# VH-VL binders against Soluble guanylate cyclase 89Da (Gyc89Da): the designs that were tried, part 7

Target 1, 197 residues: Soluble guanylate cyclase 89Da (Gyc89Da), of Drosophila melanogaster (Fruit fly) (q9veu6r1to197)
Amino acid sequence: MYGMLYESVQHYVQEEYGVDIWRKVCHIIDCKHNSFKTHQIYPDKLMPDIAEALSACTGESFDFCMNFFGRCFVRFFSNFGYDKMIRSTGRYFCDFLQSIDNIHLIMRFTYPKMKSPSMQLTNMDDNGAVILYRSSRTGMSKYLIGQMTEVAREFYGLEIKAYVIESQNDISGGTAGPIKLTDGPLTVIVKYRLDFD

## First folded at step 1 (VH-VL)

Design n06 (framework fv_anetumab)
Fold by ESMFold2-Fast, scan of step 1:
Formats: structure tokens, sequence, C-alpha cells
Structure n06 (fold): chain C 197 residues (1-197), chain A 120 residues (1-120), chain B 111 residues (1-111)
């Protein structure tokens, strides 16, 4: 994953929990870096490692920490010049959901080695939406919930309830539905329900 | 071509045991869930349970939990529905069906059905 | 009982459009976008016509369409043909414990 994601985690962990907690997290994971470089690639496992370490330091669950990191990412890049990109998708949260793949395309222009998940809006009605997520990464299901929740709140003034309906091959999936694959036993597949308020 | 072929009709008495089968062909049997659906004479469809043959992960409708056993033998691409002791109210057409890819409970291919008649 | 509510029968003439409703609760039809529709001719196994509210499997005529509003899903058949005469069943995901529930079925008569 790009250092920008880890920069967002460091910034908001320090803001919410303080510098001492961040130092403890770095010590637990044996972090050699005093800072992350925005355009440098770091190991994907570093994100869940930070969540596990923060969980140990704060008493919050792993899922809570991953959700928090997802919210942090949205706050971080929206406060540093990317908020116009999100708002340009349209006036409503559903416009954003339909444009997620376009946002990934734009981000890949700046971050060409980004491993973007596949996100498909499968259904939408007045009360909510269903998103189908495909990725090679495990453990990121709650991170995505954090991102969606924060986008809805910050840019659309919308309180959503986001949850995993079904998951396949994910290490921390919610209540698993009976979805199985022929062509991708190592592909993480998650169905999310987003209830609109 | 995907096909599900079920065993033939059965006529039984109350208290007897029974095991009916559903053989899949034309696809990777271990990679798709197989569901069982009941239809009593002149009535609608009722979902009974589902099995993933690759690891035998089995889930039952609350109404059928403890009433039937679902199993599969992946070496012969066959799923089974079994009763230890039949009752007259088990008289019905029983369908097996393959769950669609990435689905939340919809079935894309169905067997022809097995009619089970239980009477004295 | 936990079955979804469908009208017992519906009828139409060739070339007309008809709609079949399927009403549940916030714990099934209203709570999820996982509604499917099956067609069953007398003496035959059911055939999947619509899945995930509005999607058609390959080979199903575009005369068949699905929609949902609140706790009610609908199957619409346009340009009604004699071969459409059958029983139609809706089904919905109902949470991980119950998994799926079916409607009581609707007999379509093409007059």
Amino acid sequence: as target 1 above (197 residues)
Amino acid sequence: QVELVQSGAEVKKPGESLKISCKGSGYSFTSYWIGWVRQAPGKGLEWMGIIYPGDSDTRYSPSFQGQVTISADKSISTAYLQWSSLKASDTAMYYCARQGEYSSGWFDYWGQGTLVTVSS
Amino acid sequence: DIALTQPASVSGSPGQSITISCTGTSSDVGGYDYVSWYQQHPGKAPKLMIYDVSNRPSGVSNRFSGSKSGNTASLTISGLQAEDEADYYCSSYAGSDTYVVFGGGTKLTVL
C-alpha cells in the first residue's frame, strides 16, 4: 500500500490517542520509520499490524481500529486537497457509490502502483445500497466500512449503517454467507449493505 | 452443460428411513453450494438447507433443523437428503438446486425433482 | 408462518403487461436487495427468471423485469405470451439464520 495511507493512520492516531500511544505502536511492530513517504510502497500487512498493536494499547477491538483507519484516510486526503474529487462525483451519496471505480482510476494516475479493489454497486433503492467488493487483501473489510461511513457523513451529511452481509476468504469477515467460488479461492469477496438514513 | 440429476420416485411407510440423491455434472461440483427445496402437493416452495461439497459446510432452515440430514460425496459429485424416520407430512416433491455464483440464496440450475410419497 | 405474501392469481391477455407483487418485512424483502423470482410450469422444476431484485440470467427474455420499493418486490411481464402461463414464486434472503424464504406463489393465467 502507498505511504499516504500510513501517513493518515499516524496523523490521526497521534491526534486521537496521543504521541505516546503511537510510539508504543511503533515499538510493538518494530517500525524503522519515523515517518512515511507519500509515494513509497509499504507492505500490505503493515496496516493490520498497526491495527493489532493499537488494539493492544487502547483496548479497542481490531475491527474498531480498522474502521477508524478507514475514516482517518477520508479525513486525511479530504483535508489536503482531494475533497473536490469526491464532491465532483455528484450531489448525492449514490452518485459517489456509482463513481468509486472512476475515483480509483483518478487515484491511480497519481499512484500508479496502487492495488485497487474492485467495487461494484449491485443494487440501490430509496433505503440503501449493496456493494460487491473483490480484493487480493485480507482483513480490510472494516476499513472499507470506515471509508464509506466517513464519506457519507463528511460530504453528504448522511448517517449510514454499513455492515458485511456475506464474505469469502476474508480473515475477519462478518456473519458469513454461503458464497463460494470456482475461479478464485484466494480472492476476498465481500457483500456490504449500506442502509441510508 | 450444467445438469443436476435426481434419484427416482419413492413410496414409503411412516417410520421408514430414506436417502435421496442429486448428481451434478458439467461444472466443478466442489465449488458450488447445493440447496434442497421442498414442495408439498399443491403448495409452494420451502427452502430446507444447503451444503458446500468442497468442505461439507452445511446449513439448515430452522424449520428443518433436526428433521433431515444433508450430506455430499465429492468423489462421485452427489449430494444427499436423508430422513431417519419418515412421517406422512413428508409427502412432497424434493428439488435439489445449485446456488448461483456470488449469490445470496438464488439458484440457477435445478434438478428434475424426486417425488416422495409416505402413506400407510 | 414466514412466507412472503403474493396474490394467489393474476390474469392478462396476450400483448398486455402484468405485475406480480411480493410483500415481506424489514427482515427480508425490505432489509436486503436479494430478491429472486422463479417460473414453474405444471409438472416441471422451477426456473430462475430474476435474481438480486432486477438482474436477468442469460437466456431470460427482457419482457421480464424486477423492481423493489420498501417491503414489496414486483415482477413485471410485458408483451404477455401464452407460454408465460405458469406459477411464479418470489424468494428473499432473510438473514444468516433463516437464509431464504419463499412467497406462496401466484398462478398467472393468459386469457
Scores: ipSAE 0.000, ipTM 0.476, lowest interface PAE 13.7, mean pLDDT 82

Design s05 (framework fv_socazolimab)
Fold by ESMFold2-Fast, scan of step 1:
Structure s05 (fold): chain C 197 residues (1-197), chain A 123 residues (1-123), chain B 109 residues (1-109)
Amino acid sequence: as target 1 above (197 residues)
Amino acid sequence: EVQLVESGAEVKKPGSSVKVSCKASGGTFSNYAISWVRQAPGQGLEWMGGIIPMFGTANYAQKFQGRVTITADESTSTAYMELSSLRSEDTAVYYCARDLEYYGSGDYYMDVWGQGTTVTVSS
Amino acid sequence: QSALTQPASVSGSLGQSVTISCTGSSSDVGGYNYVSWYQQHPGKAPNLMIYDVSKRSGVSNRFSGSKSGNTASLTISGLQAEDEADYYCSSYTSSSTWVFGGGTKLTVL
């Protein structure tokens, strides 16, 4: 994964939990980086390693930490002017959901080695939406829920409750093993329900 | 399907600036990136920078940082490259190029090129 | 910035094959999977031929790309007269920029 993801995690862990907690996290994972570089590639296993370490330091669950990291990414992303990209997808949250694949393709100009997931809006009603998510990585479902929750809140003024309806070839909730790229493209399949408040 | 059409040749004096335009037709402008590449007479290709029009964010090669500004106007499907403090060594053909959209794992490449704009810096 | 290293020229006879190398470092060719190749005929804009060991739709099967370590290669088999052109490689860099090779002039004898 790109260093931008880890950079966002470091920034907001320090903001929310303080620099001493971040130092403890770095100690636990034996982190040799004083900071992450936006365009450098780092091992995918760093993300769950940081989540496990933060969980140990704070008493929060692994799933909570992964969700928090997803929210952190959206906040960080927005601070770099990418809020226009999100707003340009349309006026409603469902317009954004339909446009996620386009956003990922555009992001590849900045992050050309990114292994982008696919997202399809399958159903929509007054009470919510169902999305079909396909990825080459395991263990990212709570991170995605964090991203969707933060986008809805920040850009659409919408509180949502997101949860997995069905998953195939993914690591379901709780403590996850290492995040892996699969041999086949997009073999991790997850259906999410997004309930609108 | 997209075609890129660049503005006409320019002759400029040292110390001035030049602004080259690149107009897209035949496709959705905002869904791809636009790069600027120059080629001095008899020399190779040199990447100057690029922009993703949808969010207006540009990225520049270190050599040109502080002298080049790349912008885009989505309403006219036009990208611009402005180079300031011109020197004789800035004499070159300036190309705009589009990265192919919706490639899957195909990465970003310069698949459609403008015809090039000749900029001559001479007193 | 630093250009990737290509031979200044290569030559081959009609029907034979030729290989053009593109050498960088671990911060570009060796560090990233993305090496693209461009063909440029005199007085014309460059044309994308190959990306990351794949080929562009409509490009002859005679063109193939490969990469090992810090060196990428473009191989052209069954040389035709129209293959005579300048060829440039390009790679992403650890500075989040793109860099081109110095270019190789292919002469078909």
Scores: ipSAE 0.000, ipTM 0.457, lowest interface PAE 14.6, mean pLDDT 77

Design s11 (framework fv_socazolimab)
Fold by ESMFold2-Fast, scan of step 1:
Structure s11 (fold): chain C 197 residues (1-197), chain A 123 residues (1-123), chain B 109 residues (1-109)
Amino acid sequence: as target 1 above (197 residues)
Amino acid sequence: EVQLVESGAEVKKPGSSVKVSCKASGGTFSTYAISWVRQAPGQGLEWMGGIIPILDTANYAQKFQGRVTITADESTSTAYMELSSLRSEDTAVYYCAKEYDLWSGYSDYMDVWGQGTTVTVSS
Amino acid sequence: QSALTQPASVSGSLGQSVTISCTGSSSDVGGYNYVSWYQQHPGKAPNLMIYDVSKRSGVSNRFSGSKSGNTASLTISGLQAEDEADYYCSSYTSSSTLVFGGGTKLTVL
């Protein structure tokens, strides 16, 4: 992953939890850097490692921390044209969801080190939507919920509740739902429900 | 509408280096990804590497690791590919190609290509 | 050698259809929906024909793409003289790089 993703995490962890908590996180993960370089590539495992360390320091769950990092992504990357891209999909959150299959929410900034996920809107009703997600990476499912939640809030003024309905292969070798489709290598498959307010 | 214009042909001696430029016009240069692809006479296409200018970060094919450097200058909307320790086997046409914009889905494809720069390595 | 396998040549008559295959592995063609096809006329830069396995880049409806397992295919229907060219497939890989097939020379009879 590019350092800019980790810079966004550092910035918002320090803002929300303070510099002392960030220092403790760095100590736990054996991070020798007080800051990340925007242009440097870092290991993909670092994102879940930071979430585990932050969880230990704050008492928040791993899932909560990954969700928070996804929200931080949206806030940070609006400065890099992300806001223009989101707004260009249409005036309503449903327009964005219809375009989600063609939007790489985090993949372009992790291009050299990360497989591109596939996301598709499978169902939409008056009260919400269902999204299907495919990826080769484990542990990122709650990060995507964070991204979706912040997009809805920031750009559409909509408060949504997002959660996993079904998942398969989200943890190496694990199956968590009734999805009985395994495609390609060890493909992570996750079905999300997004409830609209 | 995006166009890529490459620098002119070069003749180099073995052991020297060559730096080819690729100037972009149209669109937002910083949000492109620029790849370099070469083609030796009568041979197929070979991906060398690419750069995302906004991130100032390059990725290289294993074969070229240590010999190629890809850079970008956002102020001039120009990408560069420098290949060192030239051998006769490096004689080829070198293309730059624009990957679709950073935020577009399914975008690991090259929709706009430069005209190619012929590099000849000969004594 | 090339990472993706294409036939060295194919031929077809005017008005007929031809199909060019591109075979890789689960770590490239089989693992992703990021297969592209490029057309190259002698002495010219490649031109994007198909991306994401089956999406056309503003080219004629005569060009179509598909994929089954580890093999992607480019089909050209209603073959015309100007279709005579070299065709290359390309795929994203599990190492986050791009690879090309060896290329296929299409001859229109």
Scores: ipSAE 0.012, ipTM 0.502, lowest interface PAE 8.3, mean pLDDT 80

## First folded at step 4 (VH-VL)

Design pa01 (from d05 with heavy chain M54I K59N, light chain N32D D97S Y99G; framework fv_diridavumab)
Fold by ESMFold2-Fast, scan of step 4:
Structure pa01 (fold): chain C 197 residues (1-197), chain A 120 residues (1-120), chain B 111 residues (1-111)
Amino acid sequence: as target 1 above (197 residues)
Amino acid sequence: EVQLVESGAEVKKPGSSVKVSCKASGGTFSSYAISWVRQAPGQGPEWMGGIIPIFGTANYAPKFQGRVTITADDFAGTVYMELSSLRSEDTAMYYCARDTYEGSYYMDVWGKGTTVTVSS
Amino acid sequence: QSVLTQPPSVSAAPGQKVTISCSGSSSNIGNDYVSWYQQLPGTAPKLLIYDNNKRPSGIPDRFSGSKSGTSATLGITGLQTGDEANYYCGTWDSSLSAGVVFGGGTKLTVL
C-alpha cells in the first residue's frame, strides 16, 4: 500500500492515544521508518501488523483498530482531491455507492501503484444497501467498513451501520458463506450490509 | 455479456483527422474504463489512452498527447477516439477494449478493430 | 521500441511445451500484475492470462503464467497447431507518464 495510508494511521493514533503509544507500536512491529513517504509503496501486511500492535497496547480489538484506520484515511485525505471525487458522484450516499468502483478506477489512474479492491452495489432498498467486495488482500474487511462509515458521516451527514454478512478467504471475515463466484481461488470476497439508520 | 462495436473502416489523406466510435452492446460503460489500442501492420499493440466514461476522465500516452482526444457520450453509450494531423505512420488497426476494475490493468473484451489507412 | 522485451519467435512440435518470457523493470512488471494476449492472424487480441497467473473462463489449463521480480513467463503445454499465433505480454507502467505497456510480441510456430 501507499505511504499516505500509513501517514493517516500514524497521525490519528498519535492524536487519539499519544506519541508514546505510537512509539510502542513501532517497537513491537520492528518499524525502521521514522516517517512514511506519501507516494512510496510499503508492504500490505504492515497495516494488519500495526492494528495487531495497537490492539496489544490499548486493549481494543483488531477489528476495532482496522475500522479506526479506515476512518482515519477518509479524515486525513479529504484535502488531497478525494473530497472532490466523492462529491462529484452526486448528492446522496447511494450515488457514491453506485460509483464506488469508478472512484477506485480514478484513484488507480492517479495512483497506479495502488492495488484497489473492487466493490459492487448489488442491492439497495429504502433502509440500506448490499455491497460485494473483492480483493487480493486479507484482513482488510473492517478497514473498508471504517472508510464507508466515515464517508457517509463526513460527506452525507448520514450515520450507517456496516457489517459483514458473508465472507470467503478473508482471515478476519469469520462469517462463512456459499460464495464461490470467482475464477481465482485466493480472491477475498466479502458481502456487506449497510444499514442507513 | 458485453460486446464492443466499432465504426467502419476509414481512408484518410495526410494532415486530416479521423474519429472512430466504440459502442457498448449488451451492457453499459458504468463499471469500467475503455482503452484505445492501435496496431500498425506487422507491429505489436500500443496503448493510446483510456477514459472512464461515467466521469469523463481521460488519460493519454505521451506519444499521442496533443494529437488524440478520447471522449464519452453516456447518453448514446458510445466512446470516441479522434486522432488529428494524420501521417502515413498512423495507418493501423484501431481497437477499443474494456479495462476492468478487478485490481489490475487488463483488457478482457475487445472490439473487432477499425482499419484506418492514411495515404496520399 | 517496446517497453517490455519478448523473444521475437519460438517454435516446437505438436505435443511439446514452450515458454515465452517477458522482461521489464521495477516500474512495470516489478510493480503491477501481468496479462497475456493471444492474437491469431486477422483477429483482435484475446485475453489468455490476467493477474500474473489466472485464466479467464474458456481458456484451457495448457496455458499458464508466472511472475518473478521484473520478469513474467507464459507456458504452453501440449502444443496444438491452433496455438500458432502472436503472443503479447502487458502491464501498467508507472514511470514517465503512467499507462498500459505491451511487449513486442512473440510469434509461435508449431512445426
Scores: ipSAE 0.000, ipTM 0.473, lowest interface PAE 12.7, mean pLDDT 79

Design pa02 (from pa01 with heavy chain D99E T100G E102D G103S S104G; framework fv_diridavumab)
Fold by ESMFold2-Fast, scan of step 4:
Structure pa02 (fold): chain C 197 residues (1-197), chain A 120 residues (1-120), chain B 111 residues (1-111)
Amino acid sequence: as target 1 above (197 residues)
Amino acid sequence: EVQLVESGAEVKKPGSSVKVSCKASGGTFSSYAISWVRQAPGQGPEWMGGIIPIFGTANYAPKFQGRVTITADDFAGTVYMELSSLRSEDTAMYYCAREGYDSGYYMDVWGKGTTVTVSS
Amino acid sequence: QSVLTQPPSVSAAPGQKVTISCSGSSSNIGNDYVSWYQQLPGTAPKLLIYDNNKRPSGIPDRFSGSKSGTSATLGITGLQTGDEANYYCGTWDSSLSAGVVFGGGTKLTVL
């Protein structure tokens, strides 16, 4: 993943939990980096490793930490002026969800081009939406929930409840959980419900 | 190297139903979505619906909602499409196809098709 | 009727170039990736292009795709007699009853 994701995590972990907690996290994961370079690519497993370490230090669950990191990304993202692009899609959160360009913009900054997940709006009604997410990476589904929740809150003033309806080959906590074999590369499939409040 | 093997041709009377099967050979359906696409003589393909076998969740095109039912037997590696209240306009080739993974809804592996003829 | 609009036919001589258009709206092509399929007489459709411009393994670089706004195009250069087929575009439609939609097809004749 790009260093910008890790910069956002470092910044907001320090804001929320303090510098000492971040130092403990770095010690647990054996981090040799004093800082992350925005456009440099880092190992994908580093994100869930940071979540595991933060969970150990704070008592929060792995899923909570991954969700928090997704929110951190959106907050960090807005510092670059992308809030204007998101807003230009329309006045309502449903306009954002219907725009593949907005989804690709978020994905482009989250993942290298060759490892980008697919994200599709499958259903939408007055009370919410259903999104189908496919990825070759385990453990990231709660991060996506964090991103969607923070977009709704920051840019549309909407408090949504986002949750997994169904998942295949995804794990919560740890990077080595049991995974069902497929006839091709590992495919994580997650179906989300976003309830509009 | 997965292949999709469809059941044989059917001849049905108006008002009856037809059930077509699609079995994976040389691989599994596992994490893939399987779609049903029909093609009437001289016309383009028409998406009927799809299923993600591991979830058992099916989604249907509006034109077929209420008449089509798509089901999966994940252990048998087989997906079924049942179309009820048949009309002459339902005469078509019926394909099962596997959804591609990357970043869009495209069909990367297709069955050879099952001919369904509806005539009195 | 088909949701996506294609010309019904196109023809050219061997060695020439053809372009096949596919027109949609903001809820389909304007909002999602486009795929293209080749259907030879008596056969099932075969994937030619996915994600607007990517080729599966085994598809020669004579076939190319592009997308602009609510329209997509399939380009075929160095036409061969074996290219004579029907060609269909496809995409996801994000309207309230979401699903895959296809074009009506273009019959390519190589004269």
Scores: ipSAE 0.005, ipTM 0.475, lowest interface PAE 12.3, mean pLDDT 78

Design pa03 (from pa01 with heavy chain D99E Y101W, light chain S94D; framework fv_diridavumab)
Fold by ESMFold2-Fast, scan of step 4:
Structure pa03 (fold): chain C 197 residues (1-197), chain A 120 residues (1-120), chain B 111 residues (1-111)
Amino acid sequence: as target 1 above (197 residues)
Amino acid sequence: EVQLVESGAEVKKPGSSVKVSCKASGGTFSSYAISWVRQAPGQGPEWMGGIIPIFGTANYAPKFQGRVTITADDFAGTVYMELSSLRSEDTAMYYCARETWEGSYYMDVWGKGTTVTVSS
Amino acid sequence: QSVLTQPPSVSAAPGQKVTISCSGSSSNIGNDYVSWYQQLPGTAPKLLIYDNNKRPSGIPDRFSGSKSGTSATLGITGLQTGDEANYYCGTWDDSLSAGVVFGGGTKLTVL
């Protein structure tokens, strides 16, 4: 993952929990960095490692910490004026959900080493939506919930309840299963329900 | 295909500041990282810092921290480098260069350079 | 002083081969990819090699790169008079505030 994601985590962990808690997190994960470089690539495992360490320091669950990190990213991104990209997808939150894969495709043409998730709006009704998530990364399912929740709140004035309906091959998730053994490379598949206010 | 077009030569007095611009021509600009690299007469290149225009996030070399500011203007499609508190040793050619996002830091497209001369 | 160390000059005749070394430390060359740049008199630097040993489109196979430990080497075979230039290595430095670093340069003279 790009260092910009870790910069957002460091900034908001320090603001919410203080510098001493961040220092403890760094000690637990054996982090050599006092700051992250925006366009440097860091190991993908670092994000869940930070979440586990923060969980140990605060008593919050791993899932809560990952969700918090997802919200932090959206807040960090918005503070730098790049909210126009999100707003350009359409007037309604469902327009954003339908367009998120297109945003990832555009970014992938510029950043070929980015392992962006695939996201599809599969169902929509008067009370919400169902999205299908596919990724090569484990442990990120609650991070995505945090991002979706904060986008809905910040850009669309919408309070949503997002939760995992079904997951396969992910180390996190509230509703695991059924998990099936596979002979191929690990592919994380998650179905989310987004309930609208 | 893509070119980086830099602003014209500058002559400045010690203690003043200079702001150099870099515009992309013939391709997309905001999707790449842009670095500023200077080269004093007879010396090698020296990286000053870089920016990811789409995110507005800049990184600076320690030597220039506090004196250099790199910004992006989405509307103008331009990246700027401002260097303050100019000294005679800041006399150099200033290049903007495009960095790739492929997990390594290399510069595949370079501007032609802007000459900045600092003299009283 | 430059962070990466290169010999200040090398010389060879047309048709010969030359190697240019670049020495660093574990925080830079030891941990990251190395790139090489050619600078002809009066021009901006031009990318010759990236990711230690890869050539951009349009760069002849006479140019090659390699990396071992904390050192990198640029090789040029079949030297031509048009190869006379300054050559610079570059890499990322993992030290917290360093970013991109370059070598001091090597002037290649083709006599």
Scores: ipSAE 0.000, ipTM 0.476, lowest interface PAE 12.2, mean pLDDT 79

Design pa04 (from pa01 with heavy chain S31N T100S S104L; framework fv_diridavumab)
Fold by ESMFold2-Fast, scan of step 4:
Formats: structure tokens, C-alpha cells, sequence
Structure pa04 (fold): chain C 197 residues (1-197), chain A 120 residues (1-120), chain B 111 residues (1-111)
């Protein structure tokens, strides 16, 4: 993943839990980086490693930490001017959900090595939406919930309740179990319900 | 290793529909999307659409939307592509292929193809 | 019509090197990864290259890929008679009608 994602995690972990907790996290994961470079690629495993270490330091669950990181990314994201791009997708949260793959394509122009998750709005009714998420990365399903919750709140003034309906090949808790469930490339598939109001 | 086994050749009249099947052998579709790609004689491949069998969620190329339906029977390990309102221009080889969605849609395992001929 | 442009044919002798180009636009090759497929006569396409320059297991290193701007190139060194086939590039197109798009194909003749 790009260093921008890790910069957001470092910034908000320090803000919420303090510098001492961040230093302890770095020690646990043997992190040699004093800071992350926005455009540099870091190992994908670093994100769940940070979540496991933060969980150990705070007593919060892995899922809570990943959700928190997703929320923090959205807050940090506005520092790069992407808030205007998000608002340009439309007036309503569902306009954003329909446009998210287009946002990822625009971002790949700036970050050409980004492996974006695919998001598809499959169903929409007055009470909410169902989105289908596909990714090559395991353990990121709660990170996505954090991102969606924060986008709805910050950009649309909407409180949502997001939860997993179905999942395939995702690692609950971010530890143990097989990394691949089949001989071919691992594809994580998650179906989310987003309840409005 | 997984193999994709497609149904046999079809000869159809204009205005009818055709349903082609694709069955996983030696593995499953559970971790993958399956695409349908057709190829007219002497032409390049043309993507028609795909499905994620585990959720039954299908997406179609705009050219085929309204005429094509892609479905999955996860119990039978089979994906289907049904094309309606057939025209002579639909005469082609029809392939199913496994999408390895880890970077961009690319097809790492292909069926041998089903010939569909539309004639009156 | 094919969205991606390839030369219709290339030829070379055994042991030689060939390159096959694939030209697109900012909405496809310029913004996304390129894959390459080999199709021997009477067979289904076979994946040769994905993510611009990566080889699946079982594909020899004499096949290589690269991308620059809105164009991609497939390189084949040490040509063998068994390489005689049609070659297709593919990518995702993000324009108004998004989807997988393929090139028109290049027929490689090994003389």
C-alpha cells in the first residue's frame, strides 16, 4: 500500500492514543520507519500488523482498530484536496457509492501502482444500500466500513450503520487461518449492508 | 488445477435464445469471478459480462445489456450465459474464463469455447 | 470495433526477437494495467502477461511486457515455431461504457 495510508494511521493513532502508544506499536512490529513517504509503496501486511499491535497496546479489538484506521484515512484524505472530488460525485451518498470505482481510476492516475478494491452498488432502497466489495487484500473489510461511515458522516451529514452480510476469503481478527483458501489467487469478496438513518 | 468445461455447439434460428454452460472441474468458482467472452471468426475477443458466483452478482457490457443474462448455480458448480433475440451477427465462439481480480480484470483460466451458429 | 490498436501481423525467424505493440488512450492503457493473451490456432486464449509485466506460473521468461503512456508492448525473444499464434492485449476501459476491452490481435508468423 502507499505510504499515505500509513501516514494517516500514524497521525491519528498519535492524536487519539498518544505518542507513547505509537512508539510501542512501532517497537512491536519492528518498524524502522521514522515517518512514511506519501508516494512510496509499503508491504500490505503492515496495515494489519499495525492493527494487531495497537489492539495489544489498547485492549481494543483488531476489528475496532481497522475500522478506526478507515475513518482516519477519510479525515486525512481531505488534507490532499480529495474532499472536493468526493463532493463532485453528486448530492447524495448513493451517488458517491455509484462513483467510487471512477474515483479509484482517477487516483490511479496519481498513484499508478495502487491496487484498488472494486465496489459495486448492487441494491438501493429508502432505508439503505447493499455494496459488493472485491479485493486481493485480506483483513481489510472493517477498514472499508470505517471509510464508508466517515464519508457518509463528514460529506453527507448521514449517520449509517454498516455491517457485513456475507464474506468469502476474509480473515476475521486478522490472524491465524490459511492466507489462501484455494490454489489460485485469493480474492476477498464481502457484501455489506449500509442502513441509513 | 481448475478446468472450465463448456457445453456443446449450438445451431439456432434468428429471434431464438441460446444458453451456454460452463462447469468448474478440479476446483471451484467460489474465490473468483467468471467472465463470458465471445469471438467472431477472424475477429478479436469481445467481453460480454461476468458474474461472482458466490453472490450471484452479474455485470454486463453495455452492448449486451438487455439481451444477455449470466447466472450461477453454485451447488452444481456451473455458470450460464443466455443470449436472447439472436441475430446472424451473434455467430461466434463463446468462452467462459476465470477472472483473477487481484489487480485488474484478467483471465487466467479459459474454457475451450462453444460454437454458436445463428442461421435460418 | 476494437478499442485497442495492434499491428495485424509480425514475422521473424526462429531464434529472433519480435515486439508487438498495443495502442490505446488515457481512459484505458493510460489509466490501467495491461494483460496479454496467446491464442494458438483452434485453441482458447492463454494468459501470458498480467499487470503490465508479470508472468503467470509456467510462462517462460522469454515473454515480457512493458507499458509507456498509452501504449504497451509484448516482447518475445528466442522465437520458436510453437510461438506462431495470434496475440491480444487487454485492459479495463474507464470511459462512459466501462468494461474489459481487447486489441484486434496480431498474427505472429515464424518463418
Amino acid sequence: as target 1 above (197 residues)
Amino acid sequence: EVQLVESGAEVKKPGSSVKVSCKASGGTFSNYAISWVRQAPGQGPEWMGGIIPIFGTANYAPKFQGRVTITADDFAGTVYMELSSLRSEDTAMYYCARDSYEGLYYMDVWGKGTTVTVSS
Amino acid sequence: QSVLTQPPSVSAAPGQKVTISCSGSSSNIGNDYVSWYQQLPGTAPKLLIYDNNKRPSGIPDRFSGSKSGTSATLGITGLQTGDEANYYCGTWDSSLSAGVVFGGGTKLTVL
Scores: ipSAE 0.000, ipTM 0.450, lowest interface PAE 14.2, mean pLDDT 78

Design pa05 (from pa01 with heavy chain D99E T100A E102D G103S, light chain A98Y; framework fv_diridavumab)
Fold by ESMFold2-Fast, scan of step 4:
Structure pa05 (fold): chain C 197 residues (1-197), chain A 120 residues (1-120), chain B 111 residues (1-111)
Amino acid sequence: as target 1 above (197 residues)
Amino acid sequence: EVQLVESGAEVKKPGSSVKVSCKASGGTFSSYAISWVRQAPGQGPEWMGGIIPIFGTANYAPKFQGRVTITADDFAGTVYMELSSLRSEDTAMYYCAREAYDSSYYMDVWGKGTTVTVSS
Amino acid sequence: QSVLTQPPSVSAAPGQKVTISCSGSSSNIGNDYVSWYQQLPGTAPKLLIYDNNKRPSGIPDRFSGSKSGTSATLGITGLQTGDEANYYCGTWDSSLSYGVVFGGGTKLTVL
């Protein structure tokens, strides 16, 4: 993953939990980095490792930490001017959801080494939506929920409830055992329900 | 629907720079990415880089990093590619191409190409 | 350089079928969708196939694509003299900062 994702985590963990908690996280994961460089590639396993360490330090669940990291990314993302990209999809959150696969394509263009997930809006009405997600990475399902929730809140003024209704080849955010990030032929498939309030 | 109109042929000396333009006709670049692809005589296409005009962010292939600059004027519907420190090996057709909005990265609309000849 | 490997040439008679292969690795074809482009002499490349096997509007169903593992194939049935051209495969490469990579091309001759 790109260092920008880890920069967002470091910044907001320090802001929410304090510098001492971040230092404990770094000690647990044996972090050799004083800071992350925005466009440098870091191991994909590092993101779940940070979540496990933060969970141990705070008592929050792994899923909560991954959701928090997704929210942090959206907040951090705005500081780089990428809010223009999100707003270009249309006026309503449903326009964003219809364009989410295109947004991942655009993000891969900006971050050329990113293994972009595929997202497909399958159902939508006034009460909510169902999204189908495909990726080669495991353990990231709750991170995406955090991103969707924060986009809805920050850019559209909506409070949504997002959750997984089905998953295949995913370890449900690592709560079922050790997190394994795969470069194999297996594809993680997740269905999300987004309830609009 | 939309056509990409490239600027005219260029003949340059080694060490100079060239700036090629690509203008949308019958539409705009809004919500699209534009790539630059070159093709040397008798060889296959080579991706140089691209830009998202509404965002203004460019991305470059490693071979061209430091020599190529891609810029956009989104409201004028024009994208530019400037290649500096020209060598005879830079003699090629230079194409601009539009990236389709999809889960895959492919180019659905191509300009006719601009011939750039570098000779001493 | 050419990261994707294609045969340099292929030939067949009018009405016949031909297949053109494109071989890559896990960092490109094994990881992403494949597109195919046709280039007639003196013209810009034209999109023939995207997302491994889909055709843009205006492309005849004589053209088809498929992908298996780290290789892709372009199929052309009912060959016509107007199909004589260079054909290029393309995909995204996730290793290094390559971005889009293309094959070296295959010259199709209709005898």
Scores: ipSAE 0.000, ipTM 0.469, lowest interface PAE 12.5, mean pLDDT 78

